# VH-VL binders against Uncharacterized protein AF_1118, part 11

Target 1, 158 residues: Uncharacterized protein AF_1118, of Archaeoglobus fulgidus (o29147)
Amino acid sequence: EDFSMDAEQLAVVLLKNTISNLEMSNKFVEILDNSGSDSVYQNLWGVIYGALAVMAVNNEVTTALLDEVSKSQELSSKVGDAINSLGENSTVVFGDVNGSKGLTLILRKESEVLQNGSYPYSDNETLSEAYARVVAEFTSRSVDFIVKLFSKIDEAWV

## First folded at step 1 (VH-VL)

Design R7 (framework fv_rolinsatamab)
Fold by ESMFold2-Fast, scan of step 1:
Structure R7 (fold): chain C 158 residues (1-158), chain A 124 residues (1-124), chain B 107 residues (1-107)
Amino acid sequence: as target 1 above (158 residues)
Amino acid sequence: EVQLVQSGAEVKKPGSSVKVSCKASGGTFSSYAMSWVRQAPGQGLEWIGGIIPIFGTANYNQKFKDRATLTVDKSTSTAYMELSSLRSEDTAVYYCARGEYDILTGYSYGMDVWGQGTLVTVSS
Amino acid sequence: DIQMTQSPSSVSASVGDRVTITCKASQGISSYVAWYQQKPGKSPKLLIYAASTLQSGVPSRFSDSGSGTDFTLTISSLQPEDFATYFCQQYNSYPYTFGGGTKVEIK
């Protein structure tokens, strides 16, 4: 196949999409927690639906990229190597890109997991496999959470 | 203000199981990690395990892993701890406690809100 | 598992005294330590987290110093409402572990 992105660029895009979805999910949680009035939700509904559409697109892109990476052991290996090169000891750090700052993803073996930002993987799981699983899980959980939360809130308008 | 309200005291026979509930009110349940901690009368605190509701993942103290099950019902904002194969040494006050979980960084903060505690007495 | 060794087990002090409680981890925990206050018959209350960050609403007379393995909780001027048992806790790695507790008696 003909990829215009190298393994390092793929790793960055996958992490950026995952972090973006998590950031959006956390922002909705914050907005809802700070909103005391039902009328506030009506004013935010269009914004929330629009953001959910963006998250859905990010989810589709991330899923398609993960599927493509998983088809080739060589590409999967190179993406895993790129993740390692982005940080020490399975730590990946995101810098300032268009105003996004200070995000960290830490992948560590289950026996060495730190609560603070650490995502466990077993000794029988490669770093690349753990990364793909964590990215897919976070993307899926983020979308599922938002959809379920809105389903509950929609009942308040009936 | 956020509050955690636990189920009432239980008296159980050795070999049975107990399921304690912890209902969150106020605030946002899914942005927090929920821990379970026990305290035997006059003794110190012992961590049983914790669950992160938004991810559905539970982590256990190995001492309790084969007997403890942590679950959460997001629709009712209720966390549960089930402990099986009870022994007299399991007699303790069981607490649920939540700590803020920063989803973007994965950073966990100290346990800032605690339930009132549930006394579980294991007697023959 | 990381062991948290807390000392002393108890201390008797007068109002206005400076009280220090020490907590030692069996291995490095960076700044991932929290301190709790527990009054008789009540749930623990968070005082400090991340070794040095005071929880909202907690009086400024409470402070922590230390990093790595050695941590100290200081109450700069003991008040009557400070009668309680204090616990340190590490949250650097699973399982989370607590110190044995220090009972502060205002005498």
Scores: ipSAE 0.000, ipTM 0.484, lowest interface PAE 15.0, mean pLDDT 73

Design R8 (framework fv_rolinsatamab)
Fold by ESMFold2-Fast, scan of step 1:
Structure R8 (fold): chain C 158 residues (1-158), chain A 121 residues (1-121), chain B 107 residues (1-107)
Amino acid sequence: as target 1 above (158 residues)
Amino acid sequence: EVQLVQSGAEVKKPGSSVKVSCKASGGTFSSYAMSWVRQAPGQGLEWIGGIIPIFGTANYNQKFKDRATLTVDKSTSTAYMELSSLRSEDTAVYYCARDYGDYYSPYFDYWGQGTLVTVSS
Amino acid sequence: DIQMTQSPSSVSASVGDRVTITCKASQGISSYVAWYQQKPGKSPKLLIYAASTLQSGVPSRFSDSGSGTDFTLTISSLQPEDFATYFCQQYNSYPYTFGGGTKVEIK
């Protein structure tokens, strides 16, 4: 078995606690219940680890997830490599939502959020409020990315 | 502003390999998936595979899995597609295309200009 | 693999006409369909995704309807720049697959 139980539990906790789409989270749990350690499945877990790494850089709440990651050698290695690849400045790009507009952010460890594209904040929203909202949006979208990738493997894996 | 610029046309002999490049600009390279799609002359579109630059993992169309290799060079914001064991049927325009991979944006929103690969004896 | 079947393969139309193109998936794909426009010698351009969402900058005369397995692209009032080939694509499952294309040509 190539996949650690710690990584499975982390994925379940992430999906159950951060995604509001119960149908998709249930589908993901079903996939995990039937998982094996073949190359197709392992490649998809690589994507999940990458998404968790980006979330850990961009969200205070994911600091607890990074601590959980440190308990697993396999997961820690994959997440660490992904975080290191982001470099000193992390760029997060949000795709168009309902065809309206995209959002590109440069998140620096020592700087405020830098925006490129559509609105990072509304009228009368403070910068700190905008930052918290954008970070929460990124966390939600990262979970959705993971769920979408797992749903795509219905024909590829089984 | 997102732009994908591909390498120039190639003429190859049967049995050889070709490597096409796709250079991204506009600060998008590390945050999006990159797919490769081909189109034989006068025909439709065929997906080859996609790669996520942030950690270099690739997914392939089973039809191309044994011959295609997708890689990235993050330092130059460049994605590559290598196709080996070329046959005349591989003559096509090859496109790179940005695939956000996001649950709400899993489509090809920006495309390179295309690279014509001709396989002839 | 999910097969995407487009009809018609070509249609002759005049400026101002309503044009409809149909795309049928061999399996349910929910709303995970995108539509592309391609002009000769050019790369495809995204028009619509998620079976109803217009890409930014695409004219409102383009619309999609359908869900599950049956989808229709409609151009409500054809303009000179709309003469092109149109493709549907499913992105519900790997491998991504495209329809055979519909050429919209001048009458």
Scores: ipSAE 0.000, ipTM 0.483, lowest interface PAE 15.2, mean pLDDT 66

Design R9 (from R2 with heavy chain R98T D99E E100Y S101Y W102G Y103S S104G G105S S106Y Y108E H109P; framework fv_rolinsatamab)
Fold by ESMFold2-Fast, scan of step 1:
Structure R9 (fold): chain C 158 residues (1-158), chain A 123 residues (1-123), chain B 107 residues (1-107)
Amino acid sequence: as target 1 above (158 residues)
Amino acid sequence: EVQLVQSGAEVKKPGSSVKVSCKASGGTFSSYAMSWVRQAPGQGLEWIGGIIPIFGTANYNQKFKDRATLTVDKSTSTAYMELSSLRSEDTAVYYCATEYYGSGSYYEPFDYWGQGTLVTVSS
Amino acid sequence: DIQMTQSPSSVSASVGDRVTITCKASQGISSYVAWYQQKPGKSPKLLIYAASTLQSGVPSRFSDSGSGTDFTLTISSLQPEDFATYFCQQYNSYPYTFGGGTKVEIK
């Protein structure tokens, strides 16, 4: 059972966790404003903001937040790059890993791998159950890492 | 690509402090976090703490929080670990190591290591 | 703190042998385990991270398998340069913790 998830499905899963975590802390806009243009870490938020823009176009998130993001010329460019990347290079593959049942998740920007993980699952677990668990783990780790990294920017500048 | 060069061996008396340096070259200093790990003779590896150079903020292992201080000098691409109130059991090789926070996997542990600095605590 | 229990503490092997080293976490760490190689007088070198991802330049004879709390490093055909001490590490949560190490030595 080979199963592939497209970039739109990845964007929805990323945004569900990102919006819940960032908006609850009231830090989303502040973190955005505090990001430096020549820092490698800008790419980490670009994917999340690109997904946010896709959801706003689909009427799934507030346009006020997207409007605020768009006022940052620096991050507007990264949002565009992230949307293009999600469309062409994001992929999730479900299948055998090293001769065992497993799931592999790969998130890319261009030819660059942004996140990679391989997750085994047991004979007692259905593919659907494994999928839900693996997607939750993958997105939770990515969101928690990004929030943690940017909380240090907030600490330093406050 | 990234190279880490640490300061030389030190002999210290109990109760004193030691400050070890770690100079980074060959990579983008701001793309990496720096961790410090020690290894006592005949013992395993022990994490002391880590610092994100572009922000100067540090996280510590609670065991060392009261005695360890991690700092960076961005102008010289150098990280420092200071350990105070030294005891004989602090005798160990101290390593600096990078964590990759850029693209790739978002979180790659200890990609590059310094050569190590032997700190001996004796009377 | 998450305890990492590594076994065996040492193993004697010959060139061409398959060597396995196990690492057990005291709680679930998902795939956030890394493996390091250390030769006498040298710093550790990253071999594998995220449970199964080979670091650039590391030979394919090195692999990891496992899930949840149980992980195994395998060297499929031991080479002369592989005689060293190996350590596992969890990086799922702070503080980071390491296994006790396994010395692979000549039989």
Scores: ipSAE 0.000, ipTM 0.485, lowest interface PAE 15.1, mean pLDDT 67

Design T10 (framework fv_tislelizumab)
Fold by ESMFold2-Fast, scan of step 1:
Structure T10 (fold): chain C 158 residues (1-158), chain A 123 residues (1-123), chain B 107 residues (1-107)
Amino acid sequence: as target 1 above (158 residues)
Amino acid sequence: QVQLQESGPGLVKPSETLSLTCTVSGGSISSYYVSWIRQPPGKGLEWIGYIYYSGSTNYNPSLKSRVTISKDTSKNQVSLKLSSVTAADTAVYYCARGYEDFLSWGSYYFDYWGQGTTVTVSS
Amino acid sequence: DIVMTQSPDSLAVSLGERATINCKSSQSVSSYLAWYQQKPGQPPKLLINDASNRATGVPDRFSGSGYGTDFTLTISSLQAEDVAVYYCQQYYSTPLTFGQGTKLEIK
C-alpha cells in the first residue's frame, strides 16, 4: 500500500501533539499543587484521564489509519472482533469517515483497569509525580496503540 | 472453548529438521494469533514466533534463520519447522493462542496453551 | 530486546501468609505485562494480564500491580495448590520475552 507515513513518523507526530498537552498538564499540576488540596486531584482524576486520553489520540492520524483499515477486509474483521471483545459495557464510537475530518474515540474499558488496582494517586507519590505518571501513561499507551495498529496494517497487507 | 494440541516426533537427530503440528478445536485459526513457545529442561520460556490469521509471521531474531511457521486453515492446524537442530533445541514445545484487545492492538499475552510436546535431539 | 528480570529466584512462604514476586523490565513496557503460573508437568496458565487484570477463573488472592518497569505479583494468603513457578511476560514489543521465573515453595 502507498501509506507513506510509517509507524515512527506517526509516533513522532502524536508525541509532538502530546508535548503540547504536557505543557498544559504541567500548568494544571502547578495550579493543583498551589491549591494545597489532594482531594482536588482525586475528585478530578477521571476527568484528567479522559481529557489526556482524548488529547493524546490525534484525530487526523487516527482518521488516516482507520481509512487504511477500511480498505482491508482482514483488518476490518480484526477491528470488528476487537470492538466486540470489549462487550456491551465498553463503547468505541467512530466518526463518519466520509463526512468528518476527524474521529472521536471514546473508550471506557480503562475504568476496569483502574478498579482492579491501577489507581493514579497514592500516599507514596506527590501530586506532581502522580500527574506526570498519568500523562506519561496515556502518552505511552496512545503512541503504542498507533504504532501497533500501523504494524497490523503492514502485516495484513503483505 | 478453545483447545490446542501439539503433535510430532519425540526424537530428532542432530542436523535434521524438527516438524511439529498444533491442532486447534473450539475456534478457528482464521480469527486469532497462534504462537510457538519452548522450554528446555529445567529452564524458562522462550518465544519462537507467531502466525497471524492472515498468514503473516513474526519470528524471534535468535531463531529466525531456522524457523518457519505455517498454517492449514482447512485442517485448523498450525505447523512449526525448525531446521538444523542441535542438542540445544531439546525442549518441551507449546503452541498458544495470543489475545489482543482494542487498546493492545498488535500485542498479545497467551490465554490458552496446548499441553506441550517433548522433543529430544540426540543420536 | 526487552530483558525481564524477576526477584527472588526462589521464595518459601508459610500457608496463609503473603507471597510477593517482583518483575523488572529493562525499558518501559507500559502496562503490557502478564503473569503465568506453571506447575510441574503442566503448561503455563494465565493469571494476570495488563499488569493488574485477573484472568477468568483465577482466585481473588492473586493480584498484580505496577507500571512502566516495575511490577509485582501478590498472593495474599498462600494455599498449598499455589506451589509453582511464576513467570512474568512483556508484550509491549517483539520479540516477546519472559522473566527467568520465580519458584514458590511452602516454608
Scores: ipSAE 0.000, ipTM 0.497, lowest interface PAE 12.9, mean pLDDT 69

Design T11 (from T2, 14 letters changed; framework fv_tislelizumab)
Fold by ESMFold2-Fast, scan of step 1:
Structure T11 (fold): chain C 158 residues (1-158), chain A 121 residues (1-121), chain B 107 residues (1-107)
Amino acid sequence: as target 1 above (158 residues)
Amino acid sequence: QVQLQESGPGLVKPSETLSLTCTVSGGSISDYYVSWIRQPPGKGLEWIGYIYYSGSTNYNPSLKSRVTISKDTSKNQVSLKLSSVTAADTAVYYCARETILYGDYGPFDYWGQGTTVTVSS
Amino acid sequence: DIVMTQSPDSLAVSLGERATINCKSSQSVSSYLAWYQQKPGQPPKLLINDASNRATGVPDRFSGSGYGTDFTLTISSLQAEDVAVYYCQQYDSWPFTFGQGTKLEIK
């Protein structure tokens, strides 16, 4: 319906959700690298399920917010500007030292989708649809990786 | 160990649909994006499109109205269909793996050998 | 679409000498740039990714540099096996786009 948040607050929420998903993905890269020598990690079930839940919620919330933001071209432009501005400091502010290029790519795509309007990667995509596709692709890749890790852990318990 | 191999007819008549298959071995098509890229004789490279494990596709706008990329996970194959072909579609067609590492879209690190397609005038 | 322009279109360098190939994008691609080597009858081979990261198995004589819109591939000491066409590619935005290629020949 109507937002009580301004463009900077919306940008911060989008950035935090994106950074959180990237940080969780980076942690699973570390776990998978270490699983090669000891793959029996019974205590990782909670970590795996927790990360999947956080990533799913972040994606759902971000998509819903962008759907609402896309109803106002002025707000979309302002949020895009704020993301672009804040994104350059995200590694320092939020502590992401791994996959910083991935974070930069995603933040840049978020900013471009919000600023450029309906057709960032396809003539027929709306702003919200384009962003949802980019975030879903990243999330799907991360989920596939976690599922693969989960399968290895399950296999090792036998 | 990861290998990509293109296959399909070497000769296609104008106005018909070109159909190519990329078979992946040593790795799953679910582990990365698979793209199609083409190269006309004596010319440069043109990206056609990709497909992800979820079935999500993206196409070069210049070809979007004519191109369809699909996958068969059980056969570990990715297929390209290009409709209404003309002599301009004569090219070597490659499938290639696009590296995405947790939000970091990357270049093509594995390529098939390519399959030559000639559209008869 | 991002347009990638290479210079020169062709380059002749003596064995053991330095070869430099340039690539310019019509808009910033940050460091999302790759270099490929293609020999006749072969698919392209990845040499450099992320503007300056050398791919596994690529000799030390190959190096990449640049950021934003201006990029350079350098071969510090040309060998006979380096005769090929070289392509730059941006992967910042879809559609992915390639430069027109630079043909490297021995003098």
Scores: ipSAE 0.000, ipTM 0.507, lowest interface PAE 11.5, mean pLDDT 74

Design T13 (framework fv_tislelizumab)
Fold by ESMFold2-Fast, scan of step 1:
Structure T13 (fold): chain C 158 residues (1-158), chain A 122 residues (1-122), chain B 107 residues (1-107)
Amino acid sequence: as target 1 above (158 residues)
Amino acid sequence: QVQLQESGPGLVKPSETLSLTCTVSGGSISDYYVSWIRQPPGKGLEWIGYIYYSGSTNYNPSLKSRVTISKDTSKNQVSLKLSSVTAADTAVYYCARGFDYYSSTWPYFDYWGQGTTVTVSS
Amino acid sequence: DIVMTQSPDSLAVSLGERATINCKSSQSVSSYLAWYQQKPGQPPKLLINDASNRATGVPDRFSGSGYGTDFTLTISSLQAEDVAVYYCQQYDSWPFTFGQGTKLEIK
């Protein structure tokens, strides 16, 4: 429903702040632990993967984000998975580096056979258009959630 | 918190169509996968089908020829229709929410309605 | 279809003792497995998702473990309120399938 053209930039800021700022990162983890829900985990990793997938497509803002990701073997592996998933079958894979858990998003035309993990798209849009829309929506929603969570962290700094 | 409430007739005649409605409050059906699950008396759980936030549906192959799931976003309602019912369709019918519609692993069910009892009898 | 098989079908355990329920899938479901608790006349309640993640509000005496095809639900110190039927469910592949249920009773 909502689309934000600033989602990529905001995700980059969140990734840098979460990974590079130990104190904010630790409070973020504390809030996540206390939230106790799988959707919180999905939103956090979804923002990271969504930003990376969008940036991989655009290739103009990837350097700073990938520099931060390169500091983490885990995130580097996840970036590789996300980029590789943009192959011919339009699969986007958000996974744990050890393959023990992951989120898988497969884009397929609504006129084609749907299967487990498929995200449908209309016959009147191209695959590239559907991918851009789905990733942007995913990223925008995840970013909104994390922005709200950061507001709670600010309140907890007392 | 999110709440789901099933409603529909408690008694349906054999060969007719069963129609149930699930009303969601505290959240939007545009944000979730909503599934229908049933439980015959004294037996286990059987997944019927889901409706995606886009309106796309998927059904249990055992029921696919008889099942239709639809939604009315303006009323925040999901409906189930099951045609050509028999005594084997007697069950408690639940609607349940998948927590995160971004997930491709099709959801576990975090919130359930209270269930509505449907008896197929003359 | 992925077939989910629980063992035992029924189990009687004394208050304060450990209860263990097993769930086996006919093919790998990775960690995409949930556990539900159902009391008579009530809808199922989510206990565990992703094989080991406790749902919000679920007491810490409940724990889940396993990966692939073999999964376990453990109740470390059984309380009277834990009398229920427990179901496992895979959500790796369509159609979603449930185990047949394990009835837990107090001795």
Scores: ipSAE 0.000, ipTM 0.483, lowest interface PAE 13.5, mean pLDDT 67

Design T15 (framework fv_tislelizumab)
Fold by ESMFold2-Fast, scan of step 1:
Structure T15 (fold): chain C 158 residues (1-158), chain A 123 residues (1-123), chain B 107 residues (1-107)
Amino acid sequence: as target 1 above (158 residues)
Amino acid sequence: QVQLQESGPGLVKPSETLSLTCTVSGGSISDYYVSWIRQPPGKGLEWIGYIYYSGSTNYNPSLKSRVTISKDTSKNQVSLKLSSVTAADTAVYYCARSEDYLFGSTYYGMDVWGQGTTVTVSS
Amino acid sequence: DIVMTQSPDSLAVSLGERATINCKSSQSVSSYLAWYQQKPGQPPKLLINDASNRATGVPDRFSGSGYGTDFTLTISSLQAEDVAVYYCQQYDSWPFTFGQGTKLEIK
C-alpha cells in the first residue's frame, strides 16, 4: 500500500474537511441562536471559525502536510490558497513580522476581520516547527474558550 | 460554452524565448486550472505545467528552469514562456482546462483543449 | 516521477469487436487516472476521468476500470470513428505523466 498525495490533492482534502466542519458548526450555532443571546453568538462565531481553521490543518494529514511545507515555500502557498478558497472565514499567511519571519492567521466572519494572530519565529526554528507551535497555541486557546462557553450554556439551562 | 485558442509564432530561432498565449472565451481563466501540454512530431504527450485558479503554478521538473506560466485576468489569457529553445522544443503546443466537478473535489482530467499551435525551432 | 506504460503499442481490431488497452503505473495512483483519444490533426479528447467516470458526451461503448497500478480502457464494439491513438494520464503526483500511447487500427 502507498498513500501518495501531492500538495494540490492535500489542499483539496483540507478544503473538504473544513467544509464538513463548517456544516457541523453551523448546526451548533443554530442551537445557540435560538437562545436569543447576541453577545454569546458573536463571540462563538470567532471561536468556531478559528477552531475549524485549526482543525482543518490539524487533521489526519497534518504530519504529511508539515513535512511537505518544510520542503517548499510554494507548497505553503498552495495550502494557504486552499484555505483562502473557502472565501472569508479564515486565511493563513506566511511572511515577515516586524523584522523576523512569521506566520499570520486571520479569522474572518464574512468580509470582517475578527482577529489577527501574528506569530514571529526565531532564527533557530524551521518553518514546520514554527507552524506546529502556532497551530498548537491556537488550538489550545480555542478549546479553552469552547469549554468556558459550554459552562455558561449549562448554567443558563439549569 | 468554454473555448481555448492558442497563438504564437510558427518559427522560433535557437536560443531565443518562445512565447505562446492561450485565450479563453465563454468562461473565466480564474474558474479553472489551465495546463500546457506539448507533442513533438510523431511522438506522445508531455505535460509542461499548469496555473491554478489562485495564480500559483506547477511545472514539469524537466522544464522548470526554462518555463514560466502566467495569466492576465483582464485579457482572459494564460501565457507560456520557454527560454533557450532548441530543436528538441519543436512541437504542437496545447492549452487545456481542468474543472472542479464536485465542490471541494478536483479531477485533473482535461476536458476542453485548444486546437494546438505548431512551433518549429529552426535557424 | 511516475512512469506510465501502455500495452500494446498498437492494436488492430475488427469493426464490432472489443478492444482492450492497458495502462500500468510505476507506483500506485489510486483512481487518479484519465484516458484520452487523439485523432490525426486533432487535440486529445477526454474519455474517462477518475479511472472509470465517463466524460460528458462520450459514447457508452467506452469504459474504464482499475485501481492502484493496473488500468484498462475497453471499447465494447469498435466503430470506424474510434481509429485513434489512446493515452492514459496519471494525476496522483507531480509531474503529471502520460503513457506512450496505443495506436488503434481497423483489422
Scores: ipSAE 0.000, ipTM 0.476, lowest interface PAE 17.3, mean pLDDT 69

Design T16 (from T2, 21 letters changed; framework fv_tislelizumab)
Fold by ESMFold2-Fast, scan of step 1:
Formats: structure tokens, C-alpha cells, sequence
Structure T16 (fold): chain C 158 residues (1-158), chain A 121 residues (1-121), chain B 107 residues (1-107)
């Protein structure tokens, strides 16, 4: 096994890791915004391969990852609908269920999404709905970033 | 050692653009939110806006048409520009550090010393 | 905007006695409220975050309580160094808003 993957397979691995480890989402946003130097993208490839190797050892890679992608797309649709329902100058704050770790999305009608610490959920939303939307948004951003990252890694190495 | 230091012209004429710089040390602007807050003489605190670690900004709607916050990660600096100033913009301007990467919820835990801006009228 | 209202505007308390400052929000902010202390000529200093969590290095005589719309900052035994203006701030929604401040003085 050579552990080679195309951009979609890498995106699936990062979707799974983003749901399990939201620090990855923040790290990718940093690299996209601050410096996309070739060396940084090459280093990220090593991290992604390491994660894939661990998942491959567990023999549940493909089915679990495809399931996450399907869930991600469904939740991304729900997030889009929520944003489109906002009034002028409105924000929606989504937080995690426990509040013990800082994971929160703040959504705005202008497609603005921000990560921040432990913010409250909306009084008009259930905790489960808020959490699902937060997870979907992080997952969606991870997929988009990795498609771009794969292209950059391929260019930088060759 | 973590510190923030504001710098700027001190005096600005009405209708001109105020430009301030916040230089940070002991952390990187790419890892934290940085907010700008102002305080007019003898009055309370007003949040102006922030720039988050990923580069997106959010502004107080009362100032949004006049304010721009940006950062230069290579210089480890955050900048504030406020256009069309009037005497009402006379204040001490602070920059402050906020949320770090996936830490527990944080507020403005470290503030600069502030820089005084006077708009002559 | 969420409007933050502090009471009283000023408060004089004797050394060693309890000081109580109140902060009310125009709508629920859950526990997403901070307290800051500002001494003349100095920047504000974080005292309490998440309504009740003391910041690092803050003496245990400072405590915060409340949830939703009603919040309280308590200094259990006032010391001379506690003379300052105290501000509450909500972070539930943009724009982030501060109360007008409460000036604490020794009698």
C-alpha cells in the first residue's frame, strides 16, 4: 500500500479529523490567510498522511469517511438556510453543548463565519441544532481548504 | 512576556483619516483576536471592532462606514484606520488581545497602555 | 444592540466592608459577561470572565455571579487598592457593549 490519495480523499480524512479535532480547522485557516508558502504546504502533507496511516490501521477508513462527507453536505445545507433566514444586521451564535472547550461559530447574513470561544446558543435554537450547524460549517471549510491545499502541494513538490 | 503597544499621530485635523498601529510581542497576531477599544475623556469604553486570527473583521455598526482594521503578520502589527474624524473621535485608543486558538473562552486579557488622539475642532 | 446598565453610578464603601456592583442587560447574555477594573491613567484590567471565573492573579475577594440578564460583582472586604471604575461587558452578540461604569470610592 502506497497510501497515495487524491484531493477528495484528503478532504475526507480532514473532514473526519476536523469533526474530531477542531484545532485542524483553525490551523488551516491560519495558513490560508497568513502565508501559503510551499514549505508550509509540504509540511501539512506529512500531518495528513500521518492521520491517514492511523485510520488505515483501523480498517474502517472508506465507509466512515464517506458517511462523514454525506452528513457534512446535509448539515452545510441547513447552515446555508439558517444564514439566509437572518434579518439585516443579525448574527447567530452557535456554541458547543458543554461549553468547557472554546468552540463556537458566529454566523452572519453576509456569509461571515467566525470561530471564537464559548458563546451561548440562540434562545430560539436547541443545543443539538446549534452543535450540528457548528460541526457542518467547520467540516465544509475543511473540505474547501484541502482542495486548494492539494493543488498547492502538487505544485510545490514538482 | 506579552505586551501590546499603540502608536499614532496624537493630533488629527477634522475630516482627515486617523491611522493607529498596535505592535505586539510575546505572541503572534495570527493566533489571537485583536480588538480596538476607545475611551473619550471622562467617559466609558466603546468597542470599535476586531480582527480575528484568520483575518476576518467585525466592526461596531455605528463606526462601520468609517473604520478599517487590518494586520501585517510579518511585522506582527494590527492597524486601525478611522476616516472623516470629528471632535467626537477624541479619545484614548486601546488595542487588546482576545481569544487564542481553541483555548477556553477568553475576554480581553491583555491591553496596550493606550494612545491619546485629539481631533482639533 | 444589547444595552448594558450598571448600578449604582458611584458607590462609597468603608475599608473592610462588602462592595456590590450590579449590571443588567437588555436581553439574555447567558454567562457571557466580563468585569474590568480601571484605575486612573491605566488601561482596563480583566477581573472576571464568563460571569464568575476570576482571571489569573485576581484576589479571591473579587467574585462574580449571575446569569441571563442580571449580574453582580462583589468585593467581600474592600481594600484601598480597589478604588477604581468597574465596567461590565457582554460578548453574547455584536457589537460588544460595555456598561457605563461604576466608580468605587472609600468613605
Amino acid sequence: as target 1 above (158 residues)
Amino acid sequence: QVQLQESGPGLVKPSETLSLTCTVSGFTVSSYYVSWIRQPPGKGLEWIGYIYSGGSTNYNPSLKSRVTISKDTSKNQVSLKLSSVTAADTAVYYCAREYSLFGDYEYMDVWGQGTTVTVSS
Amino acid sequence: DIVMTQSPDSLAVSLGERATINCKSSQSVSSYLAWYQQKPGQPPKLLINDASNRATGVPDRFSGSGYGTDFTLTISSLQAEDVAVYYCQQRSDWPYTFGQGTKLEIK
Scores: ipSAE 0.000, ipTM 0.466, lowest interface PAE 15.2, mean pLDDT 66

